# VH-VL binders against Uncharacterized protein C1F7.10: the designs that were tried, part 4

Target 1, 238 residues: Uncharacterized protein C1F7.10, of Schizosaccharomyces pombe (q09921)
Amino acid sequence: MIRILVINPNSTVQMTESVKSVLDDCTPPNVQLEYLTCPPEGPKAIECVSDGVRSAAVLMKYFEDHPPQVDAFLVSCYSDHPLVTTLRETYRKPCTGIMQASILTALSLGRKVSVVTTTKRYEPLLTDGIHAMGISDSVFAGIASTGLAPLELDSKPRAEVDALLARTALRAVNEMGADVICLGCAGMTHMAHVLEKAVGPNIPIIDGTKAGVELLASLVRMNLFTSKQGVYQAVGSD

## First folded at step 5 (VH-VL; framework fv_olinvacimab)

Design S35 (from O4 with heavy chain L108Y)
Fold by ESMFold2-Fast, scan of step 5:
Formats: C-alpha cells, sequence, structure tokens
Structure S35 (fold): chain C 238 residues (1-238), chain A 124 residues (1-124), chain B 107 residues (1-107)
C-alpha cells in the first residue's frame, strides 16, 4: 500500500474536507490517501508569498514534532507554494503540488499547454506560478478565462456560464494554439465535462488533483526519490 | 433577492451581555461564511469574527476573542453574535456580512452583502 | 499587527477625479477590497480584488494596487459619491483588516 499525504497548507478544515471529497473518487489501486490540515497557528488563507512562507514554517515545525509516516507528499494548492521546495529539501520521499503535476502531465501529452479557468482573477496568479516553474511561453499558451470577474460569474445563469466556458476552451485551442488543456479549478467534475464536450476527443483535459496523485504513486512504484545531490540536498548539509 | 436582516437596537448596562441575530435569505446559508463587523461612532470598521455555518467552525479577532461567541441556527438560516462583559467602548453599530472562501486558491472573497446594522448602546 | 492607513478626508469638486489611498506594508501582494458607506447606511462593496467592479457600480470607479499603496479612483465625481470609503484586506497575522477610512466630500 502506497501512502500519500495530501497537505492542505492553510488551517481551514473545510478546505481539507473539500479536497478529500474530490480525491476519494480518483484514488488509484494500492494507494491510501491521508489528509493533513495546517495546524491552527498557520494562516487560514494563502493570498501571497508571505502567507505561504508562514504556512511552510508551521507545517515543517509540525513534521519535526510528528515525523510523517508516508511514502509521498501532495501539496493541495493550485499555485507556487514554498512548502513543495521545503519538503523536497527535507525528505527523500517524492513531493509535488497540484499545479506542477498538471503542467508536467500536460507537457508529456502536448506541445503547447493552456490553463482554462472560470474568472479573469486567476489569470495573473496562474501565469506567475507557471513561470516560476521555468516553463517558457514557447510551450505555454497562456491562461484562458471567461473574462468575467467572480461576482459577475455568480450573477449569470449556469447555462450561460457553461457556454462561456465552452467558448473559452475553444479560444484556448483555436486562437491561443493550445493542444492540451489543464483545469485551473482542479477537481471540478462539471467543468471537465463542459470542456471535453466543447473541444472534442483530440484535446486532453488534465485534472491536476488526479495528476498529482497518479504522478506520486508512479514515482513511489518506480522506487524513485527526491535527489539529495545539488539543489535539493539535505537542509543544513554544509 | 439576497438579504440579511438583523435584530433591533439594544441598550445595555456595563458588565451585561448582548446577543444579536442576523437572518439570511435568498441564498444557500451553509455555502457562505458569515462575518461580524462593528463600527463605533466616528470610528473605522472593525472585524470581529467569522463562522462557517456548514461545520460551525469559528475564527475571532484577537481583540474580542475572550468576549465574543458566534453561533448559527442552520434550520432558521440565522447567525448570532454574543458579546459579554460590555463596556462603554462597545457602543457601536454591529453588522453581519456575507463572505466566502475559494478552497483551491485559498483566498477569502469580499464581504458582498451586509445587514442593515444593529445599534448597541452601553450606558452607565 | 497589520495596519491600513487612509487619509481622513478628501475634498473634490463635481466632475473632477477623487483618489483615495490605502497604505500598508507590501499591500501590492494582497487582494484589496473597497466599501462605500453613506450616512446611516450599511457599507456597500464598490471594488474588489484590486480592480474588479461589482455589478451596478459605475465605470468611473477604478482601482489599482502596487507596492505599499492601493488606490480607489473615482473619475467624474457626482454628489452621490459623497461617502466614507474603506479599504480591506486579509492578512495571515491579523485576519480581515479594514483601513482607517476616508470621508469624501463633494463640494
Amino acid sequence: as target 1 above (238 residues)
Amino acid sequence: QMQLVQSGAEVKKPGASVKLSCKASGYTFTSYYMHWVRQAPGQRLEWMGEINPSGGSTNYNEKFKSRVTITVDKSASTAYMELSSLRSEDTAVYYCARGGYDFWSAYYTPLDYWGQGTLVTVSS
Amino acid sequence: NFMLTQPPSVSVSPGKTARITCRGDNIGSKSVHWYQQRPGQAPVLVMYYDSDRPSGIPERFSGSNSGNTATLTISGVEAGDEADYYCQVWDSSSDHVFGTGTKVTVL
């Protein structure tokens, strides 16, 4: 049995419950998912880099006091989070985040990836995160959203929102040159179905939550580990 | 239409407790956080705390943590805020306001709908 | 404790532009929301996530946020824009923080 610790990097218990609800349907064979909410000393939301740093510090202190008994780590945050790098420096066990897993999976299947999301709010956040991974615009087509602000999205009928999502996915393919799409709101089954129907059978749609679990399970099955030479060498190994 | 309706004005003596209500309608009560914000005369808005009606979990401003309790009655779609050990400095208009949380992005959303406010006067 | 500081008042003539600043350490890394409060009324959301307008808010309202200063800009000011304005952010150490408020007077 491969044990993967799914880490909610904020201290909001309800977020962990939401992630568990989505992931329970995507669990591969011989994998057990365990869930951790950041202790209450940590931030309830992660809206900037400093929130992420505080989150990582609380969680690393927690792991020092409660050594994790798992085979791999998934940081359940669709953005760049310092905990991913910190876990890679600290442990030999594989570690990834949801955004990183979805982009790497997409680039294994297509030449140019786009992220499709629901609101224009996510466009700069996701762009910064992808660039932080070292992904160039030669293989990144950009973020495609409905163009609506979050409150505008809330005011529209669901059928109109679905039509906007369908047009957004088609724009990503036809105008931005994407041949593979990542879900910017990973784990939303309805959004995945809308995009699949819109772009047809020749464009893969990647759910980062599922990609993260599958990637980590595969790395563990292959007996692979985070390199302890170079960038991710043990903390304090000077 | 969505609306939040608050209980009526209260006059209390120092040392007493006050419990205010906020009844929500026009949306799914358990899908959004409920916040409490106060405003003393001529002063700024001051956040007091929040509750997630779905699970009942709460979070309070450190300044009020020892004296404030926020609860919900899911069947009535009503949130309550009780403030104990009242002082003259607690004289203020108290608002309830709806907010949210984006779980995947880990962002709080703005306070998009507000109750009409309840004036609490603490007088000797 | 995280603090958001606004000027106490801004006076502006009808048809001119009012600029209301909100200063906070590294506020440009945060999402800023703005509320308008008319006398005797509850606050109303007028700007969110730095520069997004809620439905029903006129296009003359705009927002920006960079470095240590966020700004709410009201162009072509009308008498009905006279109100108190508050900025607001979430901060990991202080939770939800409101600014000190700015009274906009249209004269």
Scores: ipSAE 0.138, ipTM 0.697, lowest interface PAE 6.5, mean pLDDT 87

Design S36 (from O4 with heavy chain T109E L111F)
Fold by ESMFold2-Fast, scan of step 5:
Structure S36 (fold): chain C 238 residues (1-238), chain A 124 residues (1-124), chain B 107 residues (1-107)
Amino acid sequence: as target 1 above (238 residues)
Amino acid sequence: QMQLVQSGAEVKKPGASVKLSCKASGYTFTSYYMHWVRQAPGQRLEWMGEINPSGGSTNYNEKFKSRVTITVDKSASTAYMELSSLRSEDTAVYYCARGGYDFWSAYLEPFDYWGQGTLVTVSS
Amino acid sequence: NFMLTQPPSVSVSPGKTARITCRGDNIGSKSVHWYQQRPGQAPVLVMYYDSDRPSGIPERFSGSNSGNTATLTISGVEAGDEADYYCQVWDSSSDHVFGTGTKVTVL
């Protein structure tokens, strides 16, 4: 069995439990998922670059003290998180984040991808992360958000949030030109069906947590590994 | 000194269940996988399953998956393996073994420390 | 299911070299570990990652792995080397797989 460590890089246990509940229902055959929440000295949320850096430092120290016994790593945060690059420098084993996995999957299925998210705050951060992957605006339609503030997301009835997500997905297709959509945060993993109903049967909706698990399982099955020749070469390791 | 100490020999009738223990000492229990491996008289070593003591996640050999359950008690640094619906073919020595780790490869967990083994005899 | 096949027995005279093979499809792309088991005792790791030797294992033990065959080589064989030897790999489809075992007899 292929063993994948699903890492929540923030210290909020409830976020890990949300991801686990979805992935436990759809774990691929011959794959065993393990879950890790960042230790409590790490940030409760990853809202900026410095949170990501502090998160990565805490988790790498944890791995030094508790060597991971898995075949691959999935960073379950929809961002350009430094832990992904740090794990690639440290280990030969495959590593990806859910943002990168979902975008790569989407571009194998459609010509112009959009990311649907809940809060407007994420639009510039996700745009920067996607551009950092070398993804051009010729194939990236942009980020579409519901415009909900975090407090509004928590306080509004589920049906109202679902309606806003549906309208946002339709905007991504009809106004921004997307022909494939990625879910823009780990917390939206349960919401794929809402977007599917809204945009109809001709537009794939990509769940980054599922895409990440499947990608990593495939890389392990193909006996592929993080290159140790260039940028991810370990320095001073035995 | 690292050590794995297993429970004593068991004699069971067909259809019964057996639960074996493996107590670890001398290392951080949650940092390594614990494996269960059996050996029937005169036969090969056969991997049964593993547990990650940190998260409690388990993985089983398909041959035993319907009948084997591996658990841990982290506070006691003890792993357990329960095998149900025993048959005469389950007569074997059962070992627990610590799985190593490998930072550089997706494919390597040598079993570097082994318990002394527990003989389970299934007879009617 | 991935399978590892070993010869059932190898007979060797003291001071000579014993070679124990482990055959598997494309085993050279995998990492092979070797265990020694004396009668009535638990297995002991004697070789890992094809050719690395654990602390306490004599240097007369060596390993190789290429193509479809991995080999454990014991040079200058001593009476105390008489034991069963098992190879082992991890495979993505079959998890941890042990070889069929080889009984080494020192005459």
Scores: ipSAE 0.000, ipTM 0.405, lowest interface PAE 17.8, mean pLDDT 85

Design S41 (from O4 with light chain H96D)
Fold by ESMFold2-Fast, scan of step 5:
Structure S41 (fold): chain C 238 residues (1-238), chain A 124 residues (1-124), chain B 107 residues (1-107)
Amino acid sequence: as target 1 above (238 residues)
Amino acid sequence: QMQLVQSGAEVKKPGASVKLSCKASGYTFTSYYMHWVRQAPGQRLEWMGEINPSGGSTNYNEKFKSRVTITVDKSASTAYMELSSLRSEDTAVYYCARGGYDFWSAYLTPLDYWGQGTLVTVSS
Amino acid sequence: NFMLTQPPSVSVSPGKTARITCRGDNIGSKSVHWYQQRPGQAPVLVMYYDSDRPSGIPERFSGSNSGNTATLTISGVEAGDEADYYCQVWDSSSDDVFGTGTKVTVL
C-alpha cells in the first residue's frame, strides 16, 4: 500500500474536506490517502508569500513533533508554496504541489496551457509561480478568470457563475490559444464539470489534485526519490 | 433578508461575567464564521475572536483568551460570547459580525453584516 | 509586529476629495477592507479586497493598495460621508486586525 499525505497548508478544515471529496472516489489502486490540515497557529488563508512562509514553518514544526509515516507528500494549494521545496529538502520521499503537478501533466498533453480560475485575485501569483517553474510564455497562454470579485461570485446564482466560468474557459481556448486547461484551484470539483462541458471533448481539463496523487503514486511505484545530490540535499546531515 | 440581532444592554459589577447573544437569520448559519468585535467609548474597533459554527472551532485574540468563550447553538442560529472577570475597562459596545472563507479566492471574507451592538457597562 | 496606522483625522470641504490612508508593512501584498461608522451605529462595509465596492455603496468610493499604503478615496464628498473609517486586514501574525481609525470631518 502506497501512503500519500495530502496537506492543506491553510488552517481551514473545510478546505481539507473539499479536497478529500475530490479524491475519495478516484483514489488510484493500492494507494491510501491521509489528510492533514495546517494547525490553527497557521494562516486560515494564504494570500501572499509571507502567509506561505508562516504556513510552511508551522507545518514543519508539526512534522518535527509528529514524524510523518507516509511514502509521499502532496501540497494541496494551487500556488508556488514554499512547503514543497522544504519537504523535498527534508525528506527523500517524493513531494509535489498541485500547481506543479497539473502544469507538468498539461504539457505532456498539449502545446500551450492556460489556467482557468474564478477570480482575478489569483492571476499575478499564479503567473509568477508558473514562471518560477521555468515555463515560458511560448507554452503558457496565461491565467483566465471570470473577472468578478469574490463577494460577487458568492452572491450570484450558480447558473450565472457557471455561465461565466464557461465563457472564461472558451476565452482561454479561442482567444488565448490554449489547447489544454488546468483548474486553478483545489477542492472545487464542480468547476471541472462546467469547463469540460463548455470546451467540448477535444481539450483536456487537468485537475491538479488528481494529477498530483497519480504522479506521486507512480514515482513511489518506480522506487524514485527526491534527489539528494544537489539543492535538495538533506538538511542538517550529508 | 440577512440580519444579525443582538441581546439587550447589560450592567454588571466588576468581577462578574456577561453572556451576549447574536441571532442570525436570512442565510445558512453554518456556512460563515461569526466574529465578535468590541469598541470602548471613543476608542477603536478591537477584534475579540471568531467561531466556525460548522465545526465549533474557535480562535481568540490573545488579549482576551483567558476570559472569553464563544459558543453557538446551531438549532437556534445563535452565537454567544461570554466574558468573565469583568473590569471597568471592559465597558464597551460589543458587536457580532459575519465573516468567512471564500472558496472562490481562497481568501478570508470581510465582515459584511454586523449586529446592532450591545452596550455592556461595568460599574463599581 | 504587523500594525495598521491611520491618520486620526481628515478634514475635507463638500465636493472635494478625501483620502484616508492605512499604513502597514507590506500591506500591498494583503487584502484590505474598509468600514464606515457613523456615531451610535454599527460599522458598514464600504470597500473590500482593496478596490471592490459592495452593492449600495456610491461610485464616489474607490480604493487602492500598494507597497506599505492602502488608500480609501471618496470623491465629491457629501455631508453624509462624515464618519469614522477603519481599514482591516486578516494577518496570521497579529490579532490587531483593524486600523487605528480616521475621523473624516466635512466642513
Scores: ipSAE 0.229, ipTM 0.716, lowest interface PAE 5.1, mean pLDDT 88

Design S42 (from O4 with light chain H96E)
Fold by ESMFold2-Fast, scan of step 5:
Structure S42 (fold): chain C 238 residues (1-238), chain A 124 residues (1-124), chain B 107 residues (1-107)
Amino acid sequence: as target 1 above (238 residues)
Amino acid sequence: QMQLVQSGAEVKKPGASVKLSCKASGYTFTSYYMHWVRQAPGQRLEWMGEINPSGGSTNYNEKFKSRVTITVDKSASTAYMELSSLRSEDTAVYYCARGGYDFWSAYLTPLDYWGQGTLVTVSS
Amino acid sequence: NFMLTQPPSVSVSPGKTARITCRGDNIGSKSVHWYQQRPGQAPVLVMYYDSDRPSGIPERFSGSNSGNTATLTISGVEAGDEADYYCQVWDSSSDEVFGTGTKVTVL
């Protein structure tokens, strides 16, 4: 049995429940998922680099006090979170984040990937994170959002939000040139269905939580590990 | 419509405790944090703490941590804030406010809805 | 802890532009929200995420946030805009942080 720890790096327990609901019906064979919410002293959201640093510090302290008994780690936050590199430095076991996993999966299925997200606020943050992976604009079409601010998204009827998400996905394909789409969020199962209906059967829609679990399970099954020869060799204690 | 309704004014002696209530209606109570903010007469707004109504986890401003307790009654959609060991400096209007994080959409929100405020007077 | 400083008062004539500043170390990396508070009333959100307006807030309210200073701008000021204004950010180390407040007087 392969054990994967799915880590919500913010302290909002409902986010962990949302991610769990996505994974409940699609866990790979011989895989057991464990879920962890960042302790309450950590940030309730990750909006910038300093939030991510504080989140990682709280979680690493938690792991010192509660050593993880798993085979791999999935950081379930759609961002370039410092916990991913910190876990790679600390453990030999495979580790990835859902943003990285979704983009790598998308680029194995299409030539030009776009990320569809809910609010305009996430566009620059996700763009920076994807560029930080070394992904060039020759294969990255950009981030597409509804254009709504957070309170506008919250106040609109679901049908209107769904229509905006559908238009956003179509814009990613028809105007931005994407042939594969990544969901720019964790745990939004309904969003995948809206996008699939909008763009039709020829455009893959990648859920980063599912992609992350599958990637990690395959890495563990292949007996692969985080390299301890280069920049991730700092501690190496499993 | 969304509304936060707070309990009535309180008069307390130094050393006593006060427990204020904030009843929410018009939205899913467990989908947002509930915050408590106070304002002494003529002074600035001062954040006291927050609670996640789902699970009951709390965070407090370090200044108040030893004296403040925030709780919820999910069935009544009501948040409570208890402040102990009252001093004259605790005389203030106390507000509850919804915000900080929208659990369903996973983004930070401002404090977008506020209760009417409860005046607490601490006097001998 | 993280702190936000505002001028204590701003005076402006009707029809002119009021600018309320909020200073904080690297505040441009954070999302700034603004609240209006009239005497005896609870605060009301008038600007959020630096420059987004809640429904019902007039277009003469605008916001910006860069470097160490965020600004709430009220153009075409009306008598009804006279109030105290507070900036606010969420900071992972300090949670919700309010500014020191600015009293806007329309004379």
Scores: ipSAE 0.330, ipTM 0.746, lowest interface PAE 4.6, mean pLDDT 88

Design S43 (from O4 with light chain H96Y)
Fold by ESMFold2-Fast, scan of step 5:
Structure S43 (fold): chain C 238 residues (1-238), chain A 124 residues (1-124), chain B 107 residues (1-107)
Amino acid sequence: as target 1 above (238 residues)
Amino acid sequence: QMQLVQSGAEVKKPGASVKLSCKASGYTFTSYYMHWVRQAPGQRLEWMGEINPSGGSTNYNEKFKSRVTITVDKSASTAYMELSSLRSEDTAVYYCARGGYDFWSAYLTPLDYWGQGTLVTVSS
Amino acid sequence: NFMLTQPPSVSVSPGKTARITCRGDNIGSKSVHWYQQRPGQAPVLVMYYDSDRPSGIPERFSGSNSGNTATLTISGVEAGDEADYYCQVWDSSSDYVFGTGTKVTVL
């Protein structure tokens, strides 16, 4: 049995429950998922770099006090979160974030990937995070957002939201040149079917939480580990 | 149709306690946090604390932490804020307001719906 | 404690543009929300996540946020815009922080 710890890096329990509801229906064979919400000392939302740093610090202290007994770590936030690299430095076990996992999966299936997300606020942060992975604009088509304000999204009829998501996905394909799409928010995992219906059967839609679990399970099955030579070398005793 | 309805004005003496109510309607009460914000006459808005009605977990502004208690009655869709050891400086309009976590943006929501406010006067 | 400072007052003529600033250390890294409070009324959300408008708020309201200053801009000001305006952020060390408030007078 491969044990993967799915980490919500913010202290909002409802986010953990949302991710769990999607993954419980899609857990791979011989995989056990464990879920962790950042302790309440951490930020309730990760809205800037300093929130991410504080989140990582709280979680690393938690792991020092409660050593994790798992085979791999998944950071369940669609962002370039510092916890990913901190876990890679600290542990030998594989670690990835859902953004990184979805992009790598997408580029195994298509030539040019786009990320479909809900608000324009995510565009520069996600773009920077993807570029930080060494992904160039030759294979990255950019971030497509719905233009919806978050409160508008919550208040709009489902049919209207679905139509906007469909148009955003079509724009990513028809105007931005994407041949594969990643869902750019953990909360959008429930909406994959809308995008699939909109773009048709020839465009893969990648759910980063599912991709992350599958990638980590594969790395563990191959007996692979985070390199302890170079930048991810442990600073102290393991 | 969403509404927050607060209890009526209170007049209290220094040292007393006051307990205010905020009844929610038009949305699922347990899906959003409830906040309490006060405003002294002519002064700024000041956040006092919040409660997650689903689990009952609370978080308070350090300034009020020793004197404030926020609770909920889920069956009545009502939040309460009790402030003890009242001082003249506690004379203010007290508001309840809805907030929460937005799953689509992964950001904390603004305080999007507010009660009408309850005036609490503390005087000898 | 994280602090948000606003000018105490802004005077503007009908049809002109009012700009209400909210200053905070590195506020551009945070999400800023804006509330309008007319005399004797509860606050009303008029702008959120820096530049998003709630349903029912006219397009003449716009927002920006960069560096140490967030701004709420009201173009084509109308008499009904006369109110107190408050900015607000969430900060991990201070939780929910409101600005000092700005009284907008339409003369």
Scores: ipSAE 0.153, ipTM 0.689, lowest interface PAE 5.5, mean pLDDT 88

Design S44 (from O4 with light chain S93D)
Fold by ESMFold2-Fast, scan of step 5:
Structure S44 (fold): chain C 238 residues (1-238), chain A 124 residues (1-124), chain B 107 residues (1-107)
Amino acid sequence: as target 1 above (238 residues)
Amino acid sequence: QMQLVQSGAEVKKPGASVKLSCKASGYTFTSYYMHWVRQAPGQRLEWMGEINPSGGSTNYNEKFKSRVTITVDKSASTAYMELSSLRSEDTAVYYCARGGYDFWSAYLTPLDYWGQGTLVTVSS
Amino acid sequence: NFMLTQPPSVSVSPGKTARITCRGDNIGSKSVHWYQQRPGQAPVLVMYYDSDRPSGIPERFSGSNSGNTATLTISGVEAGDEADYYCQVWDSDSDHVFGTGTKVTVL
């Protein structure tokens, strides 16, 4: 039985519950998922680098006091969160974030990936995060959003939101040149079917939370580990 | 329709405590934070604290932390704010307001719905 | 403590543009929300996440946020826009912080 710790790096319990509800319905065979919400002294949201640093500090302190008894870590934040690098530096066990997992999965299936997300505000942050992975614009088509504001997503009829998501996915394929799409937020997992129906059977749609769990399970099953030679070696290690 | 309905005006003596209520309707009470914000006459808006109704976790402004307690009654979809050791400078309109977490962007949402406000007057 | 400073007042003629600033250290890295408050009334959200408008708020309202200054811009100002305006951010150390407020007077 492979044990994976799914970490919500913010202190908002509802985000952990949302991720759990999706993953519990599609847990891989021989895998047990455990969930952790950042302790309440950590930030409620991760909107900038400073928030991410504070989040990582609180969680690493928590792990010092409560050593994790798992085989792998999934950071459930669709961004370039410092906790991923910090966990790789600290532990030998495999670790990834959902953004990183989705992009790597997409690039094994298509030549040019786009990320579909809900709000325009999210575009610069995701672009920076993907570039930070070393992914060039030769294989990254860009971020596509619905143009909807966050409160509009809550207030609009579901059919109208679904139609906007469908048009956004079609724009990613037809105008931006994507041949594979990643969902740009854990909260979009229930929308995969909408995008699949819109773009048709020839474009894979990647859910980063599911991809992350599957990737980590496969790495553990292959007896692979975070390299302790180079940048991810423990600080002060000989 | 979404509504936040607050309890009526209060007149208190210095040193007393006041407990205000805010009843929510028209949305899932446990899906959003409930905030308390006050405004003294002619002064700025001042955030006092918040509660996550789902788990009951609270965060308070350091200025009020020793005197303020925020609670919820999930069955009644009602949030409460109790302020103790009242002084004349606590005379203000107290608002409850809804704020949340946008799961799509993973950001905190603004305070998008506000109660009508409750005037608390502290006088000898 | 994180601090947001606004000018106390802004005067503008009908049909012209009002600009209300909100100054905070590295505020461009944060999400800024704006509230309009008329005398005796509860605040109303008029701009959020720097530049998004709630339903019912006219396109005359726009926002920006860069460096140390966020700005709420009201073009084609109307008499009904006369009110107090407050900026607001969330900060991981200070939690929710409101600006000092700006009274907009239309002539």
Scores: ipSAE 0.220, ipTM 0.716, lowest interface PAE 5.5, mean pLDDT 88

Design S45 (from O4 with light chain S93D H96D)
Fold by ESMFold2-Fast, scan of step 5:
Structure S45 (fold): chain C 238 residues (1-238), chain A 124 residues (1-124), chain B 107 residues (1-107)
Amino acid sequence: as target 1 above (238 residues)
Amino acid sequence: QMQLVQSGAEVKKPGASVKLSCKASGYTFTSYYMHWVRQAPGQRLEWMGEINPSGGSTNYNEKFKSRVTITVDKSASTAYMELSSLRSEDTAVYYCARGGYDFWSAYLTPLDYWGQGTLVTVSS
Amino acid sequence: NFMLTQPPSVSVSPGKTARITCRGDNIGSKSVHWYQQRPGQAPVLVMYYDSDRPSGIPERFSGSNSGNTATLTISGVEAGDEADYYCQVWDSDSDDVFGTGTKVTVL
């Protein structure tokens, strides 16, 4: 039995529940998923680098006080979250984030990947994170968002947001040249459904939460571990 | 057809507990949150708490937090609200109501369907 | 402290316009929902996200939200519109999510 800790790095319990609903329907054989919401002193949403830093600090303190008894870690936030790096530095066990897992999966299925997301705020942040993985624009089509600011997103009916998401996905394929799409948010099957309906049956849509669980289970089955040579050298217990 | 059907009226003595039910039909029970709202005679609506039937996570109004427990039976598509240590001022009509969660804005959606209400009378 | 204050009552003649206000600090930055409660009945959602109408609610019902005041407007008021009306906002700092309520009397 492989135990994977799915970590919601924000303090919003509802986000953990949405991730759980997606994963409980498709848990791989011989895998047990455990879920953790960042304690309430952490941020309610991760929208910038400083949110990620505050989140990682709270969670690492939590793990000091409650040592995790799992085989791998999944950080369920679509960003270049510093918790991924700090977990890799602290533990020998495999760790990934859903952004990293989805991009790697997409590039196994298509030649040019795009990420579809809701707000224009995420475009530069996700672009920087993907580039930080060593992914070049020769295989990365860019981030496609609805173009809405957070205030506009809150004020618009969901039907209008869904229509914008559908147009955004079509733009990623028809104008940006993507042949595979990654979902730019954590654990939201609604977004996957909207995108699948919009682009049709020939474009894979990658849910990073599912991809992350499958990747980590495979790494554990292969008895692989986070390298303790170089940048992830052990600085604490494992 | 969307429907929320609540249990029948209750009469309780001070210090007792009451457990009310709300049976949902006509939609996927685990796709929406269930809220409980009460209204004392001639008074305003008062939100008591919510549950996500999918995972069982709850949020309670601080005013009721020590006395209220909301639970679900997913197989029966039924939500429950138990209020303990009843006082005369707990005499009210108790409603269940359906709401969603807007993940884009991280906000709860409006309460779009309501049960018929259950009158709870607390008297000695 | 975030509190939603409504006038306790509004009287309006049939065919005229009723305006029900909901006052809260910086309420214009929030999404306001409105419920109608006829005597002896459960509340019914009549307006959501400031100005959107649920299916089945007539165009006579409209909403606005700006600054410190949200307003539910009922034009061409009918006898059946006589009810209590409640505004509602989700707020992370307050569990008092419903307004104080307004009794609309059509005479």
Scores: ipSAE 0.013, ipTM 0.502, lowest interface PAE 8.3, mean pLDDT 85

